# VHH binders against q93235: the designs that were tried, part 33

Target 1, 248 residues: q93235
Amino acid sequence: IFMKTLDPKVPRFYGKGTIIGVNPGVGYQPWLKERPDSTLIKYNLRDQKSYKAYLEQMKTYLTKYDSNATETRECGAGDSNDDLEKNPDALPCRFDLSVFDKGCSEKSDFGYKSGKPCVIISLNRLIGWRPTDYQENSVPEEVKDRYKAGSIAINCRGATNVDQEHIGKVTYMPSNGIDGRYYPYVFTKGYQQPIAMVKFDTIPRNKLVIVECRAYALNIEHDISSRLGMVYFEVMVEDKPVEEKKEL
Key: E = the ipSAE of ESMFold2; O = the ipSAE of OpenDDE; V2 = 0.75 times the mean of E and O plus 0.25 times the DockQ between their complexes.

## First folded at step 23 (VHH)

Design c100 (framework vhh_5c3l_4; at its last look DockQ between E and O 0.45; V2 from the best seeds 0.57)
Fold by OpenDDE, look of step 23:
Structure c100 (fold): chain B 248 residues (1-248), chain A 123 residues (1-123)
Amino acid sequence: as target 1 above (248 residues)
Amino acid sequence: QVQLQESGGGLVQPGGSLRLSCAASGFTFSSHAMSWVRQAPGKGLEVVSDISSSGDSTTYADSVKGRFTISRDNAKNTLYLQMNSLKPEDTAVYYCAKLEREPGSYWYSFDSRGPGTQVTVSS
């Protein structure tokens, strides 16, 4: 899917029915700047050069979490950014990247080298927005086994039936999705956008897979037409001999 | 470092006009969509208006349509909000905000804002 018709410099709306959307959008990484209209993640397992740009993009993206102790605070299980609205002097919670150490860290090349690529999932930053929890009996079936109150569950599937057959095993880090402690978003220095990663553990080789990832909270609407609450991208992990470009 | 500084706020009578300005620095102003947001007493932040990087596209909240005009001068790194026919309900702190597109999506995020300028509409 190419976003050729999209002008990234033109704001349209931030959600349904209001300029400030009450429903978040979903984004993903790696998104290559050199290919701004492409949602395709394609690389060859046998060619390190082919996935280098993705690694660099992931690294670059994650540099925003390099915060000093003066700009953020450590937050335990009982802490949240909710305090930011009540106390303007409060520091935002520091995001812990160690949650991605099981195959989705820089050390593991974010899974690309091993053919298990990781993708970052994020929500756009809406002022004052925070996830609303499902009631226990109202959790959608597709995330019921992983859902935790206080989090935004993520679920990725093939966009079509064929894609679903090919997508294989998917691992979510953390399993519960995006940690809700980092909400609400407020205009404050040092705010760290919470993210989750999705790892494709058994994605087939040499096949294009269209992936749909949805975010789940009570106040997240899913709309295919507007793409609210979801994001699409394609993954192609090739396993082919590297052809030497004959310099004519 | 991104810096945004609002000015032009003040006290005005109902029906009056104000023009807000926002001086931007620390980023390529001409490459970014911008927004005006406001916060009234006891209310949350509301997006008032936004404008594309080129200035060719603008949006407005229903509450200000026909009364407010957003514009920009990229050569001066300045964002403007012309506010006409002001009403008491327009009383708020007005913020200039930098918008960023969320990677891999159609959606924008609010990235940064200034300290704000107070607008008070009162008889």
Scores: ipSAE 0.546, ipTM 0.790, lowest interface PAE 0.8, mean pLDDT 90
Fold by ESMFold2, look of step 23:
Structure c100 (fold): chain B 248 residues (1-248), chain A 123 residues (1-123)
Amino acid sequence: as target 1 above (248 residues)
Amino acid sequence: QVQLQESGGGLVQPGGSLRLSCAASGFTFSSHAMSWVRQAPGKGLEVVSDISSSGDSTTYADSVKGRFTISRDNAKNTLYLQMNSLKPEDTAVYYCAKLEREPGSYWYSFDSRGPGTQVTVSS
């Protein structure tokens, strides 16, 4: 019931010139609903209770992709949501979670139990927006090796030089990022918002790492001061002896 | 279930006025930013105006600024659009749209819209 733009305790972003804006905003999961004032992902590898809430948040978020829960269609090669703007009642493309089966699924606790936590990267739902392709010679260096026309590439880096030294290897799922076939969104019933995941394969133990992730398409503007085209969160994977809590 | 129902559309001559209303139910209206979105024949959807949950902040597309006024009555769960100095290019279906906070984000997303109301501006 409470919007972040009305909570003075939580930063809020307005789009460029409007409340929602015309440039996609980037979000992430898990962001705990019970801790809306914190973007910190912190847990102890030796204490399963310390990451249980992140797993629950991830599972709850992903329930919207149940293949039998919404009226969707399978989109094959060369297929997309292109026609939905003319016919909003047509079926949207189904988003298949199996692309995350190699380390970012429930079976692997989304990487948390192995110290390789996965983070979902999403774009907010603008009406009618779709990615515009870079020309081959203009693809940003950070994503050049993974970029595919028709997609939105994702890149995550450490926010400072120290964070860059610590962030380590990052695996992108899918490697090309978010496929453009799921665009546009036009209030479509049963719409399945596309996502990507990033897995932090070699994040250090007991060190705070500030992460900046950016989404890349020709028509996604990046600006640090207004947070356009990017998202920040912090990761702290501890590996220390468990201290018993005072309980009943 | 979110329910949005627009009304107040119709045929009007250039220079005329209309007031659109949108009755909302199935969610806490006062907790959500709202928007008017329109679609002209053969064109894409265009955000006309949006308004914060309290009503304190409003924005307008350049094409309607100074002519249209968005407002809301949170006690009646109703969104309004006062449309003055109407032009033929304002001809469109007008949709009442609910915004929500994008999960895991400081940004907003469109969530849903009503069936729309037709506004036709013709001499």
Scores: ipSAE 0.667, ipTM 0.845, lowest interface PAE 1.1, mean pLDDT 87
ESMFold2 (binder alone), look of step 23: mean pLDDT 82; pTM 0.823

Design c101 (framework vhh_5c3l_4; at its last read DockQ between E and O 0.02; V2 from the best seeds 0.00; counts 0 for: placed apart)
Fold by ESMFold2, look of step 23:
Structure c101 (fold): chain B 248 residues (1-248), chain A 123 residues (1-123)
Amino acid sequence: as target 1 above (248 residues)
Amino acid sequence: QVQLQESGGGLVQPGGSLRLSCAASGFTFSKYAMSWVRQAPGKGLEVVSDISSSGGRTYYADSVKGRFTISRDNAKNTLYLQMNSLKPEDTAVYYCAKLEREPGSYWYSFDSRGPGTQVTVSS
């Protein structure tokens, strides 16, 4: 109700009993800095100017993954940031954006041009937090077919029954979600916060869809009232004629 | 550039008191929540206390409630931690940490910390 009066640099959600909390908060991009009171992603497929700002926001956000080999390291199989608490000067694992090359990269305008917009999903930076794996028999049904131990699975659905009927096919990149090798965060210089992307492959035209995305690990709580472990945003992909401006 | 500098650490007897200060520069201090984080020998980082940008909301870890008081002076760009009734378990390096809004989120994130100040409680 009073969101318009809030300073965009001041967080609006508090953790459980604390300012920062002990449970990860979920965020998304693109969230336009020039429209800080709105979680709406709305554009017209026929008007490139209508989605230019979203592309620029995505590109700007992703520049933080530009690094040289001196400030980060390559992490292979079985390698992680797990020991950074004991080795404060060690280099963090490099996050490789190439996992998004199949439709959620700059080459494809992050899916906006084709009406299949990509949305980045991220977790806030808690100190020392790392994901805990589900047991095989306790993996939530929503992510069971995509879950991999060591990862944080992502699932997005329509917020209401109507939205669920409209949201269509959703592609997750990586399929397993956010890789846990990049945890924990411990103020490490050069830290590269891991992300996943969600591509809305068959979202309807000219309809508002309210999306709820949740992050899944054994130690991520979900609570609708406090928005723990989840994020909401709205998507509206229009396909409407652009009125021409005639010369006088 | 964000700069945080802790001071006021030292050696103190059990039951004693210390006041830590953190001088902040390179950002608009009054717009950001702040935190004290400590690391005891051989242990991970622990959030001791946090405070909202205005000072109107505070948090304390159970291990320090009633003994420690966080405060800030936005006119002097300074964060404080008053530590009373100190125990050997409070021995740690204490870091001043800046929080920020997580990009694309309504949630806080840790952003940066200072080099820390040593507090040693023994005798």
Scores: ipSAE 0.692, ipTM 0.856, lowest interface PAE 1.0, mean pLDDT 88
Fold by OpenDDE, last read:
Structure c101 (fold): chain B 248 residues (1-248), chain A 123 residues (1-123)
Amino acid sequence: as target 1 above (248 residues)
Amino acid sequence: QVQLQESGGGLVQPGGSLRLSCAASGFTFSKYAMSWVRQAPGKGLEVVSDISSSGGRTYYADSVKGRFTISRDNAKNTLYLQMNSLKPEDTAVYYCAKLEREPGSYWYSFDSRGPGTQVTVSS
């Protein structure tokens, strides 16, 4: 006996296009081009071939951060991309991928081999947009423990109550979310889009989990109907014997 | 052994109200989301409402939104469904259920359910 989910708005298809407006859209990787209508990340732990495409997609996506020292600058504490709006000769801040080294790097197969898959979370690029900080007393409860002014906090949960029971432990890299130093977006050579990763540490085997990830800043609105400030995808980590193709 | 038992069903006129209860035993009730599922004559199963383990998240079918309210008392191991402004279309057997996602599917199945309680809305 099968029953439909209560929320018919839970997306099962990948929407085409970029969200244009004052509120940023949220995206995720890996998304496979060969399955454009699918938001499902599905693979078998016992079959390396089953998650190879996801690994390749992750690697390909991250190649955009391979910038030379002439196109970007190293940014420390207190630095930001604010100068890009005022100074046409200013270089954009270089993104540091080392923040993902604890289980979400290429070296670790982005957690897929170990059954702890990592997903990249990003915001679409809006010219001139930057996150607005919450006041200390106005930080949403779900991100209060991880929130840092100057960052966009990310929180992922089960889309339904049943999904929430199964999603397990989730780790965010970095813990504070997307680093705001890389804002505002300016159309300039060498600009690097900031990202965060979500790691599913204890996601169940052989069970589909619908995930909802929300981005948190004062000027980010959340609406399920319009999918503002959030993204949905599904994760299924299988643990099944690989059927030997009987050579006919 | 998981046991669920519904009560509170009956015959009511259109526009009337009923309150369903479900007594749960045999498992840690407070750790699981619970749902109400109904089956109308000649129709399939419909998830009417569900509630998270803590009660902090609730969901409703569009057909009952604004009229029905799901709640729970974890100390009493009891699930409730307040049904207001009842319509003939609400006539069905109502089940208290612990739902689970079918492996490899988006669909839900019954992990556990009660025998059901009949709700009839008729003039």
Scores: ipSAE 0.783, ipTM 0.931, lowest interface PAE 0.5, mean pLDDT 91
ESMFold2 (binder alone), look of step 23: mean pLDDT 84; pTM 0.861
OpenDDE, look of step 23: ipSAE 0.668; ipTM 0.832
ESMFold2, look of step 24: ipSAE 0.499; ipTM 0.773
ESMFold2 (binder alone), look of step 24: mean pLDDT 84; pTM 0.862
OpenDDE, look of step 24: ipSAE 0.617; ipTM 0.810
ESMFold2, fold request of step 25: ipSAE 0.611, 0.552, 0.589; ipTM 0.827, 0.798, 0.818
ESMFold2 (binder alone), fold request of step 25: mean pLDDT 85, 83, 84; pTM 0.869, 0.851, 0.864
OpenDDE, fold request of step 25: ipSAE 0.689, 0.633, 0.716; ipTM 0.842, 0.821, 0.852
ESMFold2, last read: ipSAE 0.534, 0.420, 0.457; ipTM 0.793, 0.731, 0.754
ESMFold2 (binder alone), last read: mean pLDDT 83, 84, 84; pTM 0.856, 0.861, 0.851
OpenDDE, last read: ipSAE 0.741, 0.775; ipTM 0.865, 0.887

Design c98 (framework vhh_5c3l_4; at its last look DockQ between E and O 0.49; V2 from the best seeds 0.00; counts 0 for: pae E 2.6 > 2)
Fold by OpenDDE, look of step 23:
Structure c98 (fold): chain B 248 residues (1-248), chain A 123 residues (1-123)
Amino acid sequence: as target 1 above (248 residues)
Amino acid sequence: QVQLQESGGGLVQPGGSLRLSCAASGFTFSTYAMSWVRQAPGKGLEVVSDISSSGGSTYYADSVKGRFTISRDNAKNTLYLQMNSLKPEDTAVYYCAKLEVEEGSYWYSFDSRGPGTQVTVSS
C-alpha cells in the first residue's frame, strides 16, 4: 500500500549509494495513473466496468511496442542488443508480443474476464546494464526449473504464508522470464523494453492476495527493505453481485 | 520535445580541468533528476554522476569521486560537471541524461540523453 501523498515524479526507492542505483528495480502493470498510491489490482468478475481501467492501461502500456519497421529489427535466437553499444547505427531488437498469446493478450482481455489476470513485469532501465547468467549449479531453487541462460527469471509468490496458500498456480510468459537479448539498455531510438507476464491461474475469489515478484539474474540483488530486485502488489478478484446504485 | 545538449568538452593534459555543461529544454528541468554518463573507447556506457532534482543529493562513481563535481542551476536549466585532475582514463564521450520515474516501479530510469561531448585527456 503506497501512501496517497506519493508524487509520481519522485521515486519511492533509491539505489544503494546512488540515485538511480546499479541494481535493477522491478515494476509491474497495470498501474493506474489515476490511483498512483494504489498497488492493488481489484476487480469484480461480474462487472466488466470494474476491470476496464486495467485493460485500458495494459493496452496503453503495450502501445510502446508499436514500432516502425525502420526503427527496430527482427532478432533471431543468435541476435541481441549487445551490438547496440558498439554500433550506434544498429537497430534495436523488436519485441515479440506474441509470446503472451496464451491467455495474456488483448484478445483474452489479459485474463481479467476469465478471472486469470495477467500482470506485466519489467525492470527499470539502467544504462549499460545486462543480466549476468547463473552458473548451472548456482541457479536459485525457486526458478531452477524455468531458468534459461540469457534470461531474467521471474518468480512470484505470496508475500506471507497465508498469501502463498492463496496465490495458487502461476504461469510465466515466457516461462524463462524476461528475454535477455534485449539488453543492454542503450539510448537509442526505437529501443523496446523487454517484459514478461505473470498469469494468476487459480487465484481465489474474494480474497486479497499480496504478491511478491522477484527477478533473477546473478547480478540482481534481492533486498526486502530496499525492495531491490522485487516488486509487491495486491490482487483481489471478486465474484460478487453487482450492486445497483439506487438512484436516490 | 526533450532536448539535451552537452558542451565544454575538449582536449586536456593529464591533471587538467574541464567543465561540462548541459543545456536542457522541452521539459521542467527542476523536477527531474539528471545524470552524467560516459562511454570510453571500446567500453560500455557507465554512470559518472547523478544529481537529484533539487540538487540536494549527488552520486559519484568511485573512479571520479573527489575529482568530479556535479551541480545544476535549475533557473538556467543547466547541468554541470566540473572535472578536475583529469586522467587519460577519463577519455570518453560524456552524455547528459535525463532520469524519470518509471511507472509502476517507483524507480528511476534513464529516459533520454544528448548527443554527447568528447573529452580527451592526453599528454
Scores: ipSAE 0.747, ipTM 0.870, lowest interface PAE 0.6, mean pLDDT 91
Fold by ESMFold2, look of step 23:
Structure c98 (fold): chain B 248 residues (1-248), chain A 123 residues (1-123)
Amino acid sequence: as target 1 above (248 residues)
Amino acid sequence: QVQLQESGGGLVQPGGSLRLSCAASGFTFSTYAMSWVRQAPGKGLEVVSDISSSGGSTYYADSVKGRFTISRDNAKNTLYLQMNSLKPEDTAVYYCAKLEVEEGSYWYSFDSRGPGTQVTVSS
């Protein structure tokens, strides 16, 4: 698989894109293993089979958050994984999926059946990295109204002017993005990578929309050429009569 | 199942040298980037060095650059760390770690590590 054998270029291996805890990359789900070179999320609202694979990938990805009281601990506001760096017996914070119950859970087919698909946003796991807060007056405009100290804000926009017009209303879950209590990452059994979801509430039918999502913390650099701090994917929600297909 | 086994640690005087090895099995070693990480007494984990799957690209922490050399032998499924000009602050447990590109991402993340080997630098 091409993605598993990628060798980082010098700027990404030794610089901002390195895995040494300097600057995380951004990932998304659903990503289909059957189409590893594609970042397209495309389906027809009138054909449940056209989005079944995305639902299965979402469900499979989320199984890692099944509760395990012996490998994780409950964490509240102000907690973090700081103790993991020095204490081999410390348990990582448990990630609670209930924040997604308002339209981005299995109950609602993660928004796919209503034409409001949800996409998971994550940061790759870097040892020792943790978010650094913006000062109050330095919060980027795109996330100013949703930013909370201690969190990593997420913002998604259309990649081009046309996409920006079409992307419509976007709901962020949680609104503040990814909570910092799950950082830093260390090698521990039971670690639960934190995530956020983005729900595309008013994406148009039968139009391709190119989406750019960015993660925001003071120590996350954005570089379009190397794609640091951001991820791109395409969404196409069709609403077409179902055509008969030959069974194989 | 992924298996990583570090060896070559021990007690050494300041200024001395040591070579760590990591034997890998249970995965196709030549297709994965690898890393050495260390944990000093009472401290957090520190990434020491990374190496690409081919061996063509390497990274070193500032604290070890010029003194340590990471290498790999894909025919023997073995990762190495040559440590020269050792200092007391290099005292730590050293771990061999496998890196993996996360699904849905173009970026490496740490996947698994061995049990570690102790390196002690003192008079």
Scores: ipSAE 0.395, ipTM 0.691, lowest interface PAE 2.6, mean pLDDT 84
ESMFold2 (binder alone), look of step 23: mean pLDDT 82; pTM 0.821

Design c99 (framework vhh_5c3l_4; at its last look DockQ between E and O 0.69; V2 from the best seeds 0.00; counts 0 for: pae E 2.1 > 2)
Fold by ESMFold2, look of step 23:
Order: structure tokens, then C-alpha cells, then sequence
Structure c99 (fold): chain B 248 residues (1-248), chain A 123 residues (1-123)
């Protein structure tokens, strides 16, 4: 049963403790504005028009990462946005989209044309929040292979046993998820919200798959009833004949 | 263009009161949740209080609960913070902040803030 909303600007869930909360929420793209209460990604491989809206949404969403050398800085390993809380003139770390070039860029239609659709995973903007590392022996098994200290790992699975059977191989970009160098956010001018992408490499044709993706850091709580630390969406990649509409 | 302008700050002695106002324009104020955040000298930003778009739900940081009251007047596009029993620890720049629903998410994100108003509580 889908939760109704009166206004797409009003969230369906409040955070723990405050309206916005202290635990990051997880979001995804592509999300179509014309269907704001739907989490379904559905298209037909044989009908290019059926996935055009998803491509345009991905492109539009990613335009916010255009280079701006005067509003951001280059950051390497171990860098962070820590200075921003004390110095309003300090520059946030630049987010580079090139990590997505291997199958989740516009060159590959974000995987839609090949039936391997990419989905962006993001965390909402809290003030002053930053990821806390798991200790080496406490990393959850779902992400242990890919976890790196200083990062927020992402894992996606099928929501039910049937979905888990069908979800197939998932590629994570970057493999270790969202790097912590982009935190904290403090109303920073030029801030580039970090993202990860997941690519569904072997999702079946003509079957609905319910996907659950979770973000992993020691200070990200998971709760299914309140949807803390996770997001759900559905994927259906069809491969069906398109009815001709032409009259001779 | 979103515009937020705080006012009502000043110098008060401990135990005193102030009322902050935030004039909002450039967006449909009544459809957005709002927040007061503050920054004490040499410290990070702290969320002081939040209020839902209708005003029906409010939240307070533990440090201000029972002393501060958030309210809004959607007809006047104005957010308020009534601050009573002020302490030296309340000395900060106070910012009015707009929240928004994160696209593709069930959650709020912070969107923007005003230039702030200084509150100084001097013992």
C-alpha cells in the first residue's frame, strides 16, 4: 500500500528527534516529478521513448556537478570539509563524475539501453553530520568486501525472497560507496552533494523487482518501519514488442 | 529567489528575553518547514528548533527546551523564536533556515539560510 501525500514538498517520514532528524535519510534517482508518489522505474528495452524521461532526469540531476574552480577545491585522500564550520570562506570538496564513466554515464545512456539501469543513491543534507567508521571487526557482512574507512558503503538487495532471487549482479560505483571527504555540509556555497550509483547488471526481463538499498556507516541507523538508513524502489525492465501506431 | 531576513537580536542580560523574527519571500512560505540554527563564537552550527509547514509540529534542542518557543504566521510569511531565561551560553548568531524535501527521498534537507542576527547575553 502506497503512502499518499497532499504535497510533493512535504516528506512522508520525519527524522528521529527533530523534523529533519539526526540520522541521514537515503534517496534515489531517477525520480520522475510527474509521478512524485511513485517509486517505480519501468521501461521497455524495445521502446526508446519508454526510458527517455529517466535519461533526461539523470542528466538534469547531474548538471549540478559542473566544474566551478572558484567555488570548490580539489580534495584527495584524507581531506574533508571540516574547515567549513569555522570559516565561511573555505571551499568545499569538488565531486567528480568520472567515477561513473564505466557504464553509468550518458555515453552509455546510464545503462538503460542495455537493460542494466543505473540508479543514483544519495543522503539528505543534515547540518554538521559526518560518517563515523566501523571498527575492522564490526563491519556488516553485506559490505565487508567493499568497505573502506572514511566512506559510506552502499548495498542493495531484493526486498523479498523472490526479489533477491531476481535482482542478480549489482555493481557499485564507487565500489566503496560515498567518500566522507564531502562532509560536513553547513549551508556551504558551492557545496557538491556526494552520490554513488548502483548498476543492475543482470536484472531479468518482464519481472518486477523490489529493491532495498542501505547506506552503511557506524552512525547510520537502520529501521524498516521508519525507513531510517534505507530506500526502496521497484525496477521493471520489459522486453516486449511495441504496437505499431502508423496507418498506411 | 529565496530571501530570509532575521531581526530582533541584541544585547540582553542573563535571565532576559528576546523575540527573533524572520521575514521570508521568494517562495511559498506556508508549504515549507523552517528551522532556527545558531552558531556560538568558535563553535559549529547547532539546530535550535524546527517547525512544520502548518505549525502543528515543533522540536527543540535539549539546551533550549522550556525556554524557547518557535512559531510561525503563514499569513505574514514570518517565522518567530521567543527566547526566555537567556543564558550566556545562548550567545550566538541565530539563522533562519528553510527546509525542503530531498528529491527522491522521504526526508527533509536543509536548503538555505539568512544572514543571521546576533544575540549576546552578557553577565
Amino acid sequence: as target 1 above (248 residues)
Amino acid sequence: QVQLQESGGGLVQPGGSLRLSCAASGFTFSTYAMSWVRQAPGKGLEVVSDISSSGGSTYYADSVKGRFTISRDNAKNTLYLQMNSLKPEDTAVYYCAKLEREEGSYWYSFDSRGPGTQVTVSS
Scores: ipSAE 0.467, ipTM 0.756, lowest interface PAE 2.1, mean pLDDT 86
Fold by OpenDDE, look of step 23:
Structure c99 (fold): chain B 248 residues (1-248), chain A 123 residues (1-123)
Amino acid sequence: as target 1 above (248 residues)
Amino acid sequence: QVQLQESGGGLVQPGGSLRLSCAASGFTFSTYAMSWVRQAPGKGLEVVSDISSSGGSTYYADSVKGRFTISRDNAKNTLYLQMNSLKPEDTAVYYCAKLEREEGSYWYSFDSRGPGTQVTVSS
């Protein structure tokens, strides 16, 4: 449910009074610009045309990761963007999209063709913000099995009990969520926003499912009323015969 | 290309005043929320103040509330920060920042900033 009420001129959602807030918000893709008021991802498995726009949006969104080798650096295990704050000349870590190759890549049509649609989860870019790790014994139960220190865990569930019954199996890529190595966000050319993908493996056909995805770090607050730390969208995968438009 | 350029910084004594300006170009200034952020020596970036596109909504950090005033002139594509009763702890590089709504989100992101202007408050 895209709240029409968000006038870009007057943001209604203030984190502690700020326009941008101090607590991360969660976003998702594909979001179609041609349907700005819709948070619905709806397509027919039998109609390629019906999900083409979503594919294009996903592709377009991911073009931002087409990095010039001169603007980013490869980061291995142990590397991070932590030094960006200390060294203005440091290059930001390059994001590796290959982590999505198991069913959520362009090659796989981001799972749409197979009826296992993938959704990108991201956080808004807050300056200097980085995830704070849970203590081992304080990790929320819903992400405990997948949580890794240094990452932002993602968990998606049905918004209602009915939706939870329908959402089915969900796969997270990476399993531990958004890689924290890419934090903090700094004003630097070439910065690549880290993302995760959620794959709906067994979402029912011909049913609308309202999905709530939450991001988890110690310093991420969850609030339903303000939608802090979470995002809602709807998914409907249809499996219906394509009605031949009777040429009137 | 989005361009932001801060000016008005300098050296002032405690209790003094400065007015920062930010000249914006390369985008429709009047349609974007703007922010002043600062970075003090040895500290991270912090939001000082932000203002909606229309100027109807403003925010101030607790540390500057009552002393600083953010404003904008959309006709001149300029953002301002009036800083009164300056304190040594206000010493920082001040940046003008463009905010944008994150696609697929209800939330805003910092999109761009200027090179910054140095503000030094010292006796």
Scores: ipSAE 0.689, ipTM 0.842, lowest interface PAE 0.6, mean pLDDT 91
ESMFold2 (binder alone), look of step 23: mean pLDDT 84; pTM 0.855

